# Ledger of designs, part 1: VH-VL binders against q09693r1to98

Scores and structures below are computed, not measured.

Target 1, 98 residues: q09693r1to98
Amino acid sequence: MKILASSTNYVLHNRLSNSQYEDARSKIVNFGGEFTNDAAKADYIFVNYSQINRVRRELRTIGTPLETCVSCKLIVKIDWLNEPKESLTPGNPYVIWH
Structure headers, positions and changes below count from the first letter of each chain, unless a header shows other numbers; antibody chains are not in Kabat numbers.
F stands for the ipSAE by ESMFold2-Fast; E and O both for that by ESMFold2, at different seeds; each is averaged over both directions (binder to target, target to binder). V2 = 0.75 x the mean of E and O + 0.25 x the DockQ between their complexes.
[cut] stands for letters that were removed.

## First folded at step 1 (VH-VL)

Design e1 (framework fv_patritumab)
Fold by ESMFold2-Fast, scan of step 1:
Structure e1 (fold): chain C 98 residues (1-98), chain A 118 residues (1-118), chain B 113 residues (1-113)
Amino acid sequence: as target 1 above (98 residues)
Amino acid sequence: QVQLQQWGAGLLKPSETLSLTCAVYGGSFSGYYWSWIRQPPGKGLEWIGEINHSGSTNYNPSLKSRVTISVETSKNQFSLKLSSVTAADTAVYYCARHDLYSGWFDPWGRGTLVTVSS
Amino acid sequence: DIEMTQSPDSLAVSLGERATINCRSSQSVLYSSNNKNYLAWYQQNPGQPPKLLIYWASTRESGVPDRFSGSGSGTDFTLTISSLQAEDVAVYYCQQYYSTPYTFGQGTKVEIK
């Protein structure tokens, strides 16, 4: 399944256990995506949050404000990785939006 | 503040490739998406596609087979190529900016009228 | 694709009177997680590019006069010009940014009666 083909992906570890983090990373690779440990290089940022403002605060804390992210397209709830039925779009219910 | 200057060929014949360029002045190229939007004479607006600083693109599905948007970050420029044009592609073409956190457009280039006629 | 439909196609209003333009989306553009409507309004004068007036359905862009206001939620939106001035004669467009492709309404032409 190559639903994340040609994408660079970041997982925000906050609110995830180590096993959830590794599971998300594994799923990204299985869907054809590349994993990065640098949020500024990511096309998609996966998070265990429902509100965009909380994500913005966390990213500032790790030195990667969304305002400076050149590649960032969408911020997505981690749960999407369990059943990715559709490509990531702003209207996808798992997208928190910018 | 930020200004978008655009240019390209204005007159085309059917089957030719449309080529337009937009240059960004007075602001950062990074941190934004850069779009092309067109407007046929007397009609509404149609979004063509977008590109970011890293070269990642997203195209309107209705035009995807004919559209290529590219970026030259060293020149602060991005360009539109639309292949196999017909009279239906006659329109004013605008370049425009939108934020990573938004899909509304501001600022816009002045527009380039492209006429396709035999 | 989300289809945007405006009404009326054209509107004639006397100077100083209220102008109301409606915009409907084929599906909701309200995102429940952040409670924001992904809807913008633009003004276009002849020979010029569209100018952003309103975003998030009701937030006025900096420098836009107070007589312009946006309202609505979900699928039904309104742009109101409380007291039409001569410089407000233009075509107005709504735009959704809930999902790509971004789509615009067909436009509403505002003229002086």
Scores: ipSAE 0.008, ipTM 0.613, lowest interface PAE 8.7, mean pLDDT 85

Design f2 (framework fv_tafolecimab)
Fold by ESMFold2-Fast, scan of step 1:
Structure f2 (fold): chain C 98 residues (1-98), chain A 121 residues (1-121), chain B 106 residues (1-106)
Amino acid sequence: as target 1 above (98 residues)
Amino acid sequence: QLQLQESGPGLVKPSETLSLTCTVSGGSISSSDYYWSWIRQPPGKGLEWIGSIYYSGSTYYNPSLKSRVTISVDTSKNQFSLKLSSVTAADTAVYYCARGKYFDWLPLDYWGQGTLVTVSS
Amino acid sequence: EIVLTQSPATLSLSPGERATLSCRASQSVSSYLAWYQQKPGQAPRLLIYDASNRATGIPARFSGSGSGTDFTLTISSLEPEDFAVYYCQQRSDWLTFGGGTKVEIK
């Protein structure tokens, strides 16, 4: 299913093994999304964190504070990519910021 | 072998800017594994984190202090510095610099000995 | 801001006794909690990180436990050099310290 069609997506590599990172990248592309290496250009940022403040800290570290992201719609737990999908957008409990 | 040493004036007048430098020896400040932090302790009171800096220049400030705080890094001198503006008597404290493990944001494993800064006319 | 509440404020014990120090967070910090020891006139010394891991060189009598909002530092048998102030610190949301627990001689 093309549930990420027309979206630009970023995966925060921190706390992911290389295989988890590549799996996430592959799933995003297979769901119709485009992958970017620039978090500031992402519509959705996928993370292996439960706490939004940890994510904010990590994003500041790579030079992309959330408040400066003009495209950012959602921060989503990576686990969402493995769940059955019935909608075109990520939802609770996987969305940790919107 | 890793050593951190604070330096700067021990007396600052109210309304002026407090300026301190931490010199790192026995290790490189340019390491991607660590962040460098300032912590203070008013006499007889507890510890307060002021802020941290990564070698790239990225900073994280205590929200309660962020309007007055600037932390900078000089990798060529292996130093990082604190400026705290508009000081009052409440800023009288021992100021410590410390290292943390950036990768996991692990706690502060090496500390300088601290330097007392008194805000007084 | 995550507030850390340490209790008791002062713990009066004799050498050889067990010390149990509490740190309670206003919201979950997962396991992202550290403990420090501070002696008069000295910088704090890291004891425990990520709730239960002893820092390099820290004696086995120091142990940490807990997760979420409730954390404990235990000193199984107090040595004379253990009488000091102990601080907890979280790294889940910025960095904040507890108010400290003073362990003093009875």
Scores: ipSAE 0.005, ipTM 0.573, lowest interface PAE 13.1, mean pLDDT 83

